# VH-VL binders against Ubiquitin carboxyl-terminal hydrolase 19 (USP19), part 23

Target 1, 103 residues: Ubiquitin carboxyl-terminal hydrolase 19 (USP19), of Homo sapiens (Human) (o94966r282to384)
Amino acid sequence: LAFVKNDSYEKGPDSVVVHVYVKEICRDTSRVLFREQDFTLIFQTRDGNFLRLHPGCGPHTTFRWQVKLRNLIEPEQCTFCFTASRIDICLRKRQSQRWGGLE
Key: E = the ipSAE of ESMFold2; O = the ipSAE of OpenDDE; V2 = 0.75 times the mean of E and O plus 0.25 times the DockQ between their complexes.

## First folded at step 12 (VH-VL; framework fv_reozalimab_arm2)

Design a1 (from y4 with heavy chain E30S; at its last look DockQ between E and O 0.92; V2 from the best seeds 0.00; counts 0 for: pae E 4.3 > 2)
Fold by ESMFold2, look of step 12:
Structure a1 (fold): chain C 103 residues (1-103), chain A 122 residues (1-122), chain B 110 residues (1-110)
Amino acid sequence: as target 1 above (103 residues)
Amino acid sequence: QVQLVQSGAEVKKPGSSVKVSCKASGYYFSNYAISWVRQAPGQGLEWMGGIIPIFGTANYAQKFQGRVTITADKSTSTAYMELSSLRSEDTAVYYCARTYEYDDSEYYFDYWGQGTTVTVSS
Amino acid sequence: QSVLTQPPSASGTPGQRVTISCSGSSSNIGSNYVNWYQQLPGTAPKLLIYDNNERPRGVPDRFSGSKSGTSASLAISGLQSEDEADYYCAAWDDSLSGYVFGGGIKLTVL
């Protein structure tokens, strides 16, 4: 999947926070899966601007965005939160170290 | 830590129904599918179907379509499998399993319940 | 007959390398990821390998998976007595719209 606007930053030695900028995300049909070295955002959105970037897609299209991470995480200690304008994902690092980048 | 705890063993008569529960803890229940897999004595594993709790809809193996109902209760983090019109060949251990489901091509069971023995006899 | 074909049994001695095979079709192994499950006697299955060759946390690196065409293999190097178990390959099958397992292979460590 292309055109997913995002940024990230390291929050102390133990966490990485990822902001995923998708408006009008449907919380009732969207989810985040975590594994040892990746996460996957599975989502639906009604945002017309996003949908126009993906011809043939609509509000009931399921989008999948997987990010392969630079280092290992603790999948069951990671969290996420949907807001009106974005998804906030907090990754718990397995080892307290600076990553220097998300991927 | 992720745990799936199933209801206890059951003995049933042919023609009746059984409903097995699977209580999940240690993860975001609504985000992961729960699948049901059975194993008859001395036999292999057989997928019956699964449900993604946030969608509330289930899919079923064709063999069980019409006899099995899989549901999820998000408020109690519990999945259920109900098998109707029981026959002696339905005697098996029934497992629930947390399912990583990205799409159909990437589908596997990373955590399993302890199993529930269902015995169907006259 | 299971949709995925595995030999019913295999044997090895401690320290040996054993390869366990799994044969499928274009609708399952040929198009989709292969996973492997280990079932120790009297226990629930456990995920051993996912996505053809990935090991979950806690699975030692002497277990390895591979896939070629419509066939998959699980290799166990440095065989240990605790590896005595049933091993199942599995994959999604597009034509059946469902998940399929091999018949299982009983590995005996002599």
Scores: ipSAE 0.341, ipTM 0.845, lowest interface PAE 4.3, mean pLDDT 90
Fold by OpenDDE, look of step 12:
Structure a1 (fold): chain C 103 residues (1-103), chain A 122 residues (1-122), chain B 110 residues (1-110)
Amino acid sequence: as target 1 above (103 residues)
Amino acid sequence: QVQLVQSGAEVKKPGSSVKVSCKASGYYFSNYAISWVRQAPGQGLEWMGGIIPIFGTANYAQKFQGRVTITADKSTSTAYMELSSLRSEDTAVYYCARTYEYDDSEYYFDYWGQGTTVTVSS
Amino acid sequence: QSVLTQPPSASGTPGQRVTISCSGSSSNIGSNYVNWYQQLPGTAPKLLIYDNNERPRGVPDRFSGSKSGTSASLAISGLQSEDEADYYCAAWDDSLSGYVFGGGIKLTVL
């Protein structure tokens, strides 16, 4: 997956929140993997609009979105949650510093 | 911190089954795969299979297909490995390990349990 | 019997640079990332190198990995007594649809 609609903002000095805009994410088959320098969103979705943009894919297709981060994170302190319209990923910075961007 | 704590040593007779547990803590259990790797005395490491708890489906090495069952209980953050039809050659230390996987190109074990010794003898 | 081939043993003196080889094929090292594990005597293995040349937190930079073609190599510079251990290379194998290890190499620090 080359691109997925997203935005991010710094929440205080120690966190970055990433919003990934995909509807109808299957919570039972979706997850986020965290490493020191990146995270990977692995998900399935029934969002027809999203799937139409990806020919040959269906509701059981597993999508992967890996983001190389500008700065280091604490993987085990990172969190994520699903909403009806997006995935919120909270990245815990290893160092309290301004990133100026996600990547 | 990430920890994997395995069940205690087992002594089994040939033909019986053994079920080893691996309790995980310090991370989101459902998110990361758990693999099982064994090591016979004085021998190398051998991958047996793995499971992604959120999916519930395990994959196995061909060698153990039909004889090993890997399961995961998300409610207790515990993975299990059951090996049936035990033989003397199954005598080994069995390790669970948290597994990072991205597609099939990246696959590795970043945290390991302390190991469980399984001895099969008549 | 191991899919990946490693010499059974190696040795070095403190401060020396030691290189451990790992030979595979196009279906494993040739197409997938190589990882290295260190196993101290009587302990569980630990991840030493992942993705060919990445070090997990806590692994000193005197450990380095490289990959070329169907072969991989682990280099240990400034060898220390505490480095005496077994070292395993590993990778996913596409043809076997499974994870494979090298036979392991016993590194002795003289």
Scores: ipSAE 0.864, ipTM 0.952, lowest interface PAE 0.6, mean pLDDT 95
ESMFold2 (binder alone), look of step 12: mean pLDDT 93; pTM 0.955

Design a2 (from y4 with heavy chain A33D, light chain D94S; at its last look DockQ between E and O 0.25; V2 from the best seeds 0.00; counts 0 for: pae E 4.1 > 2)
Fold by ESMFold2, look of step 12:
Structure a2 (fold): chain C 103 residues (1-103), chain A 122 residues (1-122), chain B 110 residues (1-110)
Amino acid sequence: as target 1 above (103 residues)
Amino acid sequence: QVQLVQSGAEVKKPGSSVKVSCKASGYYFENYDISWVRQAPGQGLEWMGGIIPIFGTANYAQKFQGRVTITADKSTSTAYMELSSLRSEDTAVYYCARTYEYDDSEYYFDYWGQGTTVTVSS
Amino acid sequence: QSVLTQPPSASGTPGQRVTISCSGSSSNIGSNYVNWYQQLPGTAPKLLIYDNNERPRGVPDRFSGSKSGTSASLAISGLQSEDEADYYCAAWDSSLSGYVFGGGIKLTVL
């Protein structure tokens, strides 16, 4: 449903951090859903540059970005945080192992 | 543990409507879709439609367009299916099912409700 | 009238291997994952195989799925009397924008 700029890295043996670069995200209507091997970012944004890439969309449009993960996570231990210019997602690995990639 | 508990059996007259509830527990309700599948006596399974609770968006099989309304109440973790203009051929067991959806390529029902018998008779 | 075609019945003997077939088209089995459901008499359906060949937790490895082209198969080895049930294949159909089931196969254990 939406292209979002992102990067990720492994933080220690037990975590993966994902940065999603969306400006002016609406914090009260945006969230991240975690399942055992995927996550879904649901968001709204007022960023004019982002919205111009999606004709017919506006600040009240709900966008979805879903990622199938390379390995299992613990959904209840995963977190997310919104900043001014991005969303930080912290995934708790089920097994302490190197993934070598997000997907 | 994941459970889907449906409302009780109903007997209806032709031309009326029925609304079946499906209360979900044991998982984050918004993380999965809910589908409705029916089975007439002695017949196979028939998908009626489903709902994506986080969007409130429902999709319906063409056969049921205009007669089925599927909704969800996130605050009670409950999905509803309403079938209107009932006919005798709508006599069936109606199941709700938790639906795993990822992309357009993965779609399956991993947990099912116990079923609700709806009998349409005059 | 089902979009996916299954023979109406199949049979096998205890301890043997039986294969249950399902035939579809390019818009369903040919391009999307196939799932299998088991329905024991008087009970709700149960997910048996998902994503062509994956088993949910609690499903014995004597159940296996496969897919080739627009056809799919469910194999049951070490057949037991408890396996007597209806078996449904299913998949998303991109042209219908909907989920489709086969007509079901009644498996009898002789």
Scores: ipSAE 0.311, ipTM 0.826, lowest interface PAE 4.1, mean pLDDT 90
Fold by OpenDDE, look of step 12:
Structure a2 (fold): chain C 103 residues (1-103), chain A 122 residues (1-122), chain B 110 residues (1-110)
Amino acid sequence: as target 1 above (103 residues)
Amino acid sequence: QVQLVQSGAEVKKPGSSVKVSCKASGYYFENYDISWVRQAPGQGLEWMGGIIPIFGTANYAQKFQGRVTITADKSTSTAYMELSSLRSEDTAVYYCARTYEYDDSEYYFDYWGQGTTVTVSS
Amino acid sequence: QSVLTQPPSASGTPGQRVTISCSGSSSNIGSNYVNWYQQLPGTAPKLLIYDNNERPRGVPDRFSGSKSGTSASLAISGLQSEDEADYYCAAWDSSLSGYVFGGGIKLTVL
């Protein structure tokens, strides 16, 4: 997956929150992998608008979006949650520092 | 911290079945695969199969297909490996391992259980 | 009989640089990432290198991995007595649709 609509902001000195804007994500077949220098969103969606942008894909297609982070995170302290319209990923910084961006 | 704690040693008769458990903690269980790897005495490591807990789908090494069943209980963060029709050759230490799987090209075990010794003897 | 081929044993003296080889094929090392595991006597394996040359947290930079073609190599610089262990290379094999290990190499520190 080359691109997915997203934004991010720093939540205090210790966290970065990433919003991934994909609707109708299947919670039972989606997950986020965390490593020290990156995270990977693995998901399926029934969002027709999203799928139309990805020819040959369907509601059972597994999409992968990996983000290489500019700074290190604590993988086991990172979390994510699903909403109707987005996935919220909370990254725990290894160091309390300003990132200035996700990548 | 990430921990995988396995069930205790087993002694089994040939033809019977064994079910080993692996309780995970320190991370979100549904995020990562769990794989099972065994090691016969004085031998190398052998991959048996793995499961994606959130999907509930497992894949197996061809050698063990039809004889091994890998399951996961998300409510207890526990993975299971059941091996049936046991033979003396199945005597080994069985390990569960947290598995990072991006795709088929990127697959590895970053945390391991302490191992479970299974002895098959008549 | 292992899909990946490793020498059965290697040795070195403290402070020495040793290299452990791993030979595969196009369906495993040739196309997929190689990982290395260290197994101390009587213990469970430990991830040493992943994705050809990445070190997990806590792994000293004395350990390095490389890959070329269908072969991989683990280099240990400044060999220490605590490095005496079995080392396994591993990779996904696309033709087998499964994870495969090398036969393992016993490294002795003299």
Scores: ipSAE 0.855, ipTM 0.951, lowest interface PAE 0.6, mean pLDDT 96
ESMFold2 (binder alone), look of step 12: mean pLDDT 93; pTM 0.956

Design a3 (from y4 with heavy chain F55W; at its last look DockQ between E and O 0.92; V2 from the best seeds 0.00; counts 0 for: pae E 2.6 > 2)
Fold by ESMFold2, look of step 12:
Formats: C-alpha cells, sequence, structure tokens
Structure a3 (fold): chain C 103 residues (1-103), chain A 122 residues (1-122), chain B 110 residues (1-110)
C-alpha cells in the first residue's frame, strides 16, 4: 500500500512511536496486528483525499499497510490508539538500543 | 502472555447442539481472528471456521456450513462455536486458536486453547 | 483422505537430520504459504513453522521449512528423543475457500 503518510520517533530507551496520518478511520473495522519484526495496520476510511489516491476504492475497501521493522519488538506489549486524524502506534522494543530509523 | 481457555468436556446425545467457549487474554481480542479446529480420536486436524471479533463476520469450512455458528463477545473477550444436529462422528476434541490473518495466503494459528472434548453418544 | 498428503510415519536416529514431506496442489501449497504444527501426545498442537520457513519465538533453529512447487518439507537437524510427535502441514486452499491440513505424520526417534 502507497500514500500512507507517517512519521516516527524513538521514545526513551524502550519504545518507538509511529504516527499514521489517515483521517476518518472507521474504528469499528480497523485493527493493528503485531509480530516480532513487523506490524500491519488493517483499516477502512471515509477520507475522500485518501480514497482519491487509490482509484477503485471506497469507504468499504479494506486497506492493509505493513511495515517491516529495523529491529525486534515485543508484540504483546505494543499498543495503538485512534484519534480523529491519525493512528498512534507504540512499539515496545525487545532490546533497548537505538534504531536510527523505523525500517 | 497470550492464553486461550476453553470450557469443559461435554457429553451429548445425537440430534442435540453443543456450544464451546474460548476465553482469550493477554492481547487485544479484537485484533486477531479466532479459528476452530477439531480432531476426532486418533485422527488428524480439521479446520471448521473462524471469526474476526471486531468485524463480527464468521467464515466456515464448506463441510460445516449450515451446522456451525461461530460468534465472539468483545466485552468478555470470548469466542464461541456452536455445532448443531450432532452425530456420533462429531465426537472429537475441539480447539480454538488465535489466527494471524493478513489475507488468505498468509493464515496460521499461533496460540491454541487446551481443547474441549465433546462426546456424542446415546 | 486429507487434502494435503503426508506419509503416516517417519523415523530417524538421535543426532541425525530427518525430512518430513507434504504434498499438495496448485490451489493450496502452490499459491499460499505453508505452515507446520507439532502435536505432542495428549496436548494441543503448537505452531512450529509459519510462512513456509519462519520460526516463531522459542522454536529451535534446528527446525526448518521449505517449499518447492506444490510440495513442502520440514527438516529437523540434530534429532532428539523429545521430537517424537505428530507433525501437520497446513495451508489455505483457494478452491475450497478454507484452511486444510495434512493427515499428519508420526515421527519416531529410534
Amino acid sequence: as target 1 above (103 residues)
Amino acid sequence: QVQLVQSGAEVKKPGSSVKVSCKASGYYFENYAISWVRQAPGQGLEWMGGIIPIWGTANYAQKFQGRVTITADKSTSTAYMELSSLRSEDTAVYYCARTYEYDDSEYYFDYWGQGTTVTVSS
Amino acid sequence: QSVLTQPPSASGTPGQRVTISCSGSSSNIGSNYVNWYQQLPGTAPKLLIYDNNERPRGVPDRFSGSKSGTSASLAISGLQSEDEADYYCAAWDDSLSGYVFGGGIKLTVL
């Protein structure tokens, strides 16, 4: 999946925070999967600007966005939350080391 | 830690129904599918179907369509499998399993419940 | 008669390498990832290999998986007596719109 605006930063020695800028996410049908070295955001959105970037898609389309991570995480200690304008994903690092980048 | 704890063993008569529960803990219940797999005595594994709790829509193996109902209760983090019109050949151990499902091509069970023995006899 | 074909048994000696086979078709193994499950006697299955060759946390690196065409293999190096178990291959089948398992193979360590 293309055109998913995002940024990230390392928060203390143990965490990486990822901001995913997708508006009007449908919370009732969206979820985040975590594995030891990736996460996948599965979502639907009503945001017209996002949908225009993906011809043939609509509010009922299920989008999948997977990020292969630079280092290992603890999948069951990772969290996420939705706001009106973005998704915040908090990755718990397995090793307390600087990543120098998300991927 | 991820746990799936299933309800206890059941003895049923032919023609009745059974409903097995699977209580999940240690992860976001809504995030992952729950699948049901059974194993008759001395035999192999057989997938029955699954559900993604946040979507609420279940998918069923063709063999069981019409007899099985899979549901999820998000408020209690519990999945259920109900099998109706029981026959003696439905005697098996029934497992629930947490399912990683990116799409159909990438689909597997990373955590399993302890199993529930269902015996169908008159 | 399972959709994926495995021989009913296999054997090996301690310290050796054993390969467990699984045969499918273009609608399952040929198109989709293969996973492997280990079932010790009297216990629930456990995930051993996913996505053809990936090991979950806690599975020793002496277990490895591979896939070629419509067939898959699980290799166990440095065979140990604790590896006596049933092993199942599994994959999504596109034509059945469902998940299918092999019939299982009983591995005996001689």
Scores: ipSAE 0.538, ipTM 0.886, lowest interface PAE 2.6, mean pLDDT 92
Fold by OpenDDE, look of step 12:
Structure a3 (fold): chain C 103 residues (1-103), chain A 122 residues (1-122), chain B 110 residues (1-110)
Amino acid sequence: as target 1 above (103 residues)
Amino acid sequence: QVQLVQSGAEVKKPGSSVKVSCKASGYYFENYAISWVRQAPGQGLEWMGGIIPIWGTANYAQKFQGRVTITADKSTSTAYMELSSLRSEDTAVYYCARTYEYDDSEYYFDYWGQGTTVTVSS
Amino acid sequence: QSVLTQPPSASGTPGQRVTISCSGSSSNIGSNYVNWYQQLPGTAPKLLIYDNNERPRGVPDRFSGSKSGTSASLAISGLQSEDEADYYCAAWDDSLSGYVFGGGIKLTVL
């Protein structure tokens, strides 16, 4: 997966929140992997608009989106949650610094 | 901190089965695959298979297909490896390991259990 | 017998630079990332290098990995007595649909 609609903002000095805008994500099969310098979103979705943009894919297709971060994170302190319209990923900064961007 | 704690040593007869457990802590268990790797005395490392707990799907090395079963219990954050029809050649230390995987191009074990010795003898 | 080939043993003196080789094929090292594991005597393996040349947290910069074609190499600079261990290269193999290890190399610090 080359791109997925997203935005991010810094939540205080210690965290960055990433919003991934995909609807109807299957919570039972979707997950996020965290490493020191990146995270990987692995998900399935029933979002017709999203799937239309990805010919040959369906609701059981597993999508992968990896983001290389410009600064280091604490992998085991990062979290994520699902809403009806997006995934919220909370990244814990290794150092309290301004990032100026996700990538 | 991430920890994998395995069950104790086993002594088994040929033809029997053994089930080794691996309790994980310090991370979200469902998210990360668990693999099993064994090491016979004085020999190298051998990958047996792995499971992604949230999916419940396991993959196995060809050598062990039909004889090994890998499972995961999300409620207890515990992975299991059951090996049946045991032979003397199955005598080894068995390790569980947290596995990072991405499109199979990236695949590695970043945290390991302490190992479980399984001895198969008549 | 191992899919990836490593010399069985290597040695060096303290402070020396030692290089450990790992030879594979297009279906493993040629197409996938190489990882390295260190196993001290009587202990579980430890991840030493991942994704060809990345060091996990806590691994000294004395350890470095490289990959070229179907071969990989682990370099240990400033060899220390505590580096005496077995070292394994590993990678996913597309043809086997499985993870494969090298035979392992025993590194002795003289």
Scores: ipSAE 0.873, ipTM 0.953, lowest interface PAE 0.6, mean pLDDT 96
ESMFold2 (binder alone), look of step 12: mean pLDDT 93; pTM 0.952

Design a4 (from y4 with heavy chain I54R; at its last look DockQ between E and O 0.82; V2 from the best seeds 0.00; counts 0 for: pae E 5.2 > 2)
Fold by OpenDDE, look of step 12:
Structure a4 (fold): chain C 103 residues (1-103), chain A 122 residues (1-122), chain B 110 residues (1-110)
Amino acid sequence: as target 1 above (103 residues)
Amino acid sequence: QVQLVQSGAEVKKPGSSVKVSCKASGYYFENYAISWVRQAPGQGLEWMGGIIPRFGTANYAQKFQGRVTITADKSTSTAYMELSSLRSEDTAVYYCARTYEYDDSEYYFDYWGQGTTVTVSS
Amino acid sequence: QSVLTQPPSASGTPGQRVTISCSGSSSNIGSNYVNWYQQLPGTAPKLLIYDNNERPRGVPDRFSGSKSGTSASLAISGLQSEDEADYYCAAWDDSLSGYVFGGGIKLTVL
């Protein structure tokens, strides 16, 4: 997966929140992996609009989106949650610094 | 901090089964695969298989298919490896390891349990 | 017997640079990332290098990995007595649909 609609903002000095805009994500088959310099979103979705943009894919297709981060994170302190319309990923900064961007 | 704590040493008779446990802590258990790797005395490392707890589906090395069962209990953050029809050649230290798998091209073990010695003898 | 081939042993003196080789094929090292593990005597293996040349936190920069074609190499600069251990290369193998290790190499610090 080359790109997925997203935005991010810095939440205080210690965190960055990433919003990934995909609807109808299957919570049971989706997850986020964290490393020091990146995170990987692995998900399935029933979002017809999303799937239409990805020919040959269906609701059981596993999509992968990896983001190389501008700064280091604490992998085990990062979290994520699903909503009806997006995935919220909370990145814990290793150092309290301004990022100026996700990538 | 990430920790994997395995069950104690086992002594088994040929033909019996052994079930080793691996309790994980310090991270969200469901999201990261757990793999099992064994090492016979004086020998190298051998991958047996792995499981993603969230999905409950396991994959196995061809050598052990039909004889090994890997499971995970999300409620206790514990993974299990059961090996049946034990033979003397199964005598080894068995390790659980947290597994990072982005895709098949990226696959590695970043945290390991302390190991469980399984001895198979008549 | 191992899918990946490593020399059985290597040695060096303190301060020396030592290189450990790992030979594979197009279905493993040729197509997938190589990882390296260090195993001290009587202990569980430890991840030393992942994704060909990445170091986990806590691994000194004396350790470096490289990959070319179907071969990989682990370099240890400024060899120390504490580096005496077994070292394993590893990678996913597409043809076997499984993870494979090298035979391991015993590194002795003289």
Scores: ipSAE 0.831, ipTM 0.945, lowest interface PAE 0.6, mean pLDDT 95
Fold by ESMFold2, look of step 12:
Structure a4 (fold): chain C 103 residues (1-103), chain A 122 residues (1-122), chain B 110 residues (1-110)
Amino acid sequence: as target 1 above (103 residues)
Amino acid sequence: QVQLVQSGAEVKKPGSSVKVSCKASGYYFENYAISWVRQAPGQGLEWMGGIIPRFGTANYAQKFQGRVTITADKSTSTAYMELSSLRSEDTAVYYCARTYEYDDSEYYFDYWGQGTTVTVSS
Amino acid sequence: QSVLTQPPSASGTPGQRVTISCSGSSSNIGSNYVNWYQQLPGTAPKLLIYDNNERPRGVPDRFSGSKSGTSASLAISGLQSEDEADYYCAAWDDSLSGYVFGGGIKLTVL
């Protein structure tokens, strides 16, 4: 698992948004997988600063980051998108309740 | 609700090709891979290959390399498997399945299509 | 011949605990997660167990999986008549660079 800089917030009673800060992410080879109580970011990046933190890795390396969640989600209603400087992950809560944290 | 709906049964002659479709609904099609698995009459399951629709990249079981082509159309949320140079031993039920793939070690099929019967006979 | 080996059949009576076995090698079960699929007569397979011992949503806890070395087991406690089906173990095989299944075990509920 790679360490990635991230933050999160609850958006209304039904969603959690996670921001993952990775520059130069390769959209062609990156995706997010969802399960009932976790998600996994699978990505490649050309960001030299990120790669220098991971000896032996390069732009062809596939990195994985899995987060075990505090509460249950609806995997089929979760989404992700890539922006210019980050990945935005929207988690759909199974129960409309405040989590008080991501994990 | 996640659904994978496949095209109807086909009867083919040896040496021809078949193309089976798999229409996905109830989830964001680009989030998961689609694999193809076949089952000959009275026999077990056999993985043929799969595709990640976002990337359009496919992988194939060694047995089928050169004869199988797996594609995906993101605009219609549909995956396709085409098997060429058909032989009588290709008579089987062909399934598509949604694939969770963390890496090679964590790889499984959580939702399956209803199956498509392909019969190859003279 | 299947890459993963399963006996062709097993049986049990309602309420009994049955264990279904699967044997592989270091290139598949020994290195990778084992998954189990249930196939009821005339239907498509269904995921029953993933990642050795995890149950997807809707699978009761009377189904459990385990793995030791290059072998895996599926246990069904409180056997019910609707459990009569074929059961397949499966895993990724590093040497073949592909996903492999057992030959299937036909479970009969007597």
Scores: ipSAE 0.259, ipTM 0.826, lowest interface PAE 5.2, mean pLDDT 90
ESMFold2 (binder alone), look of step 12: mean pLDDT 93; pTM 0.956

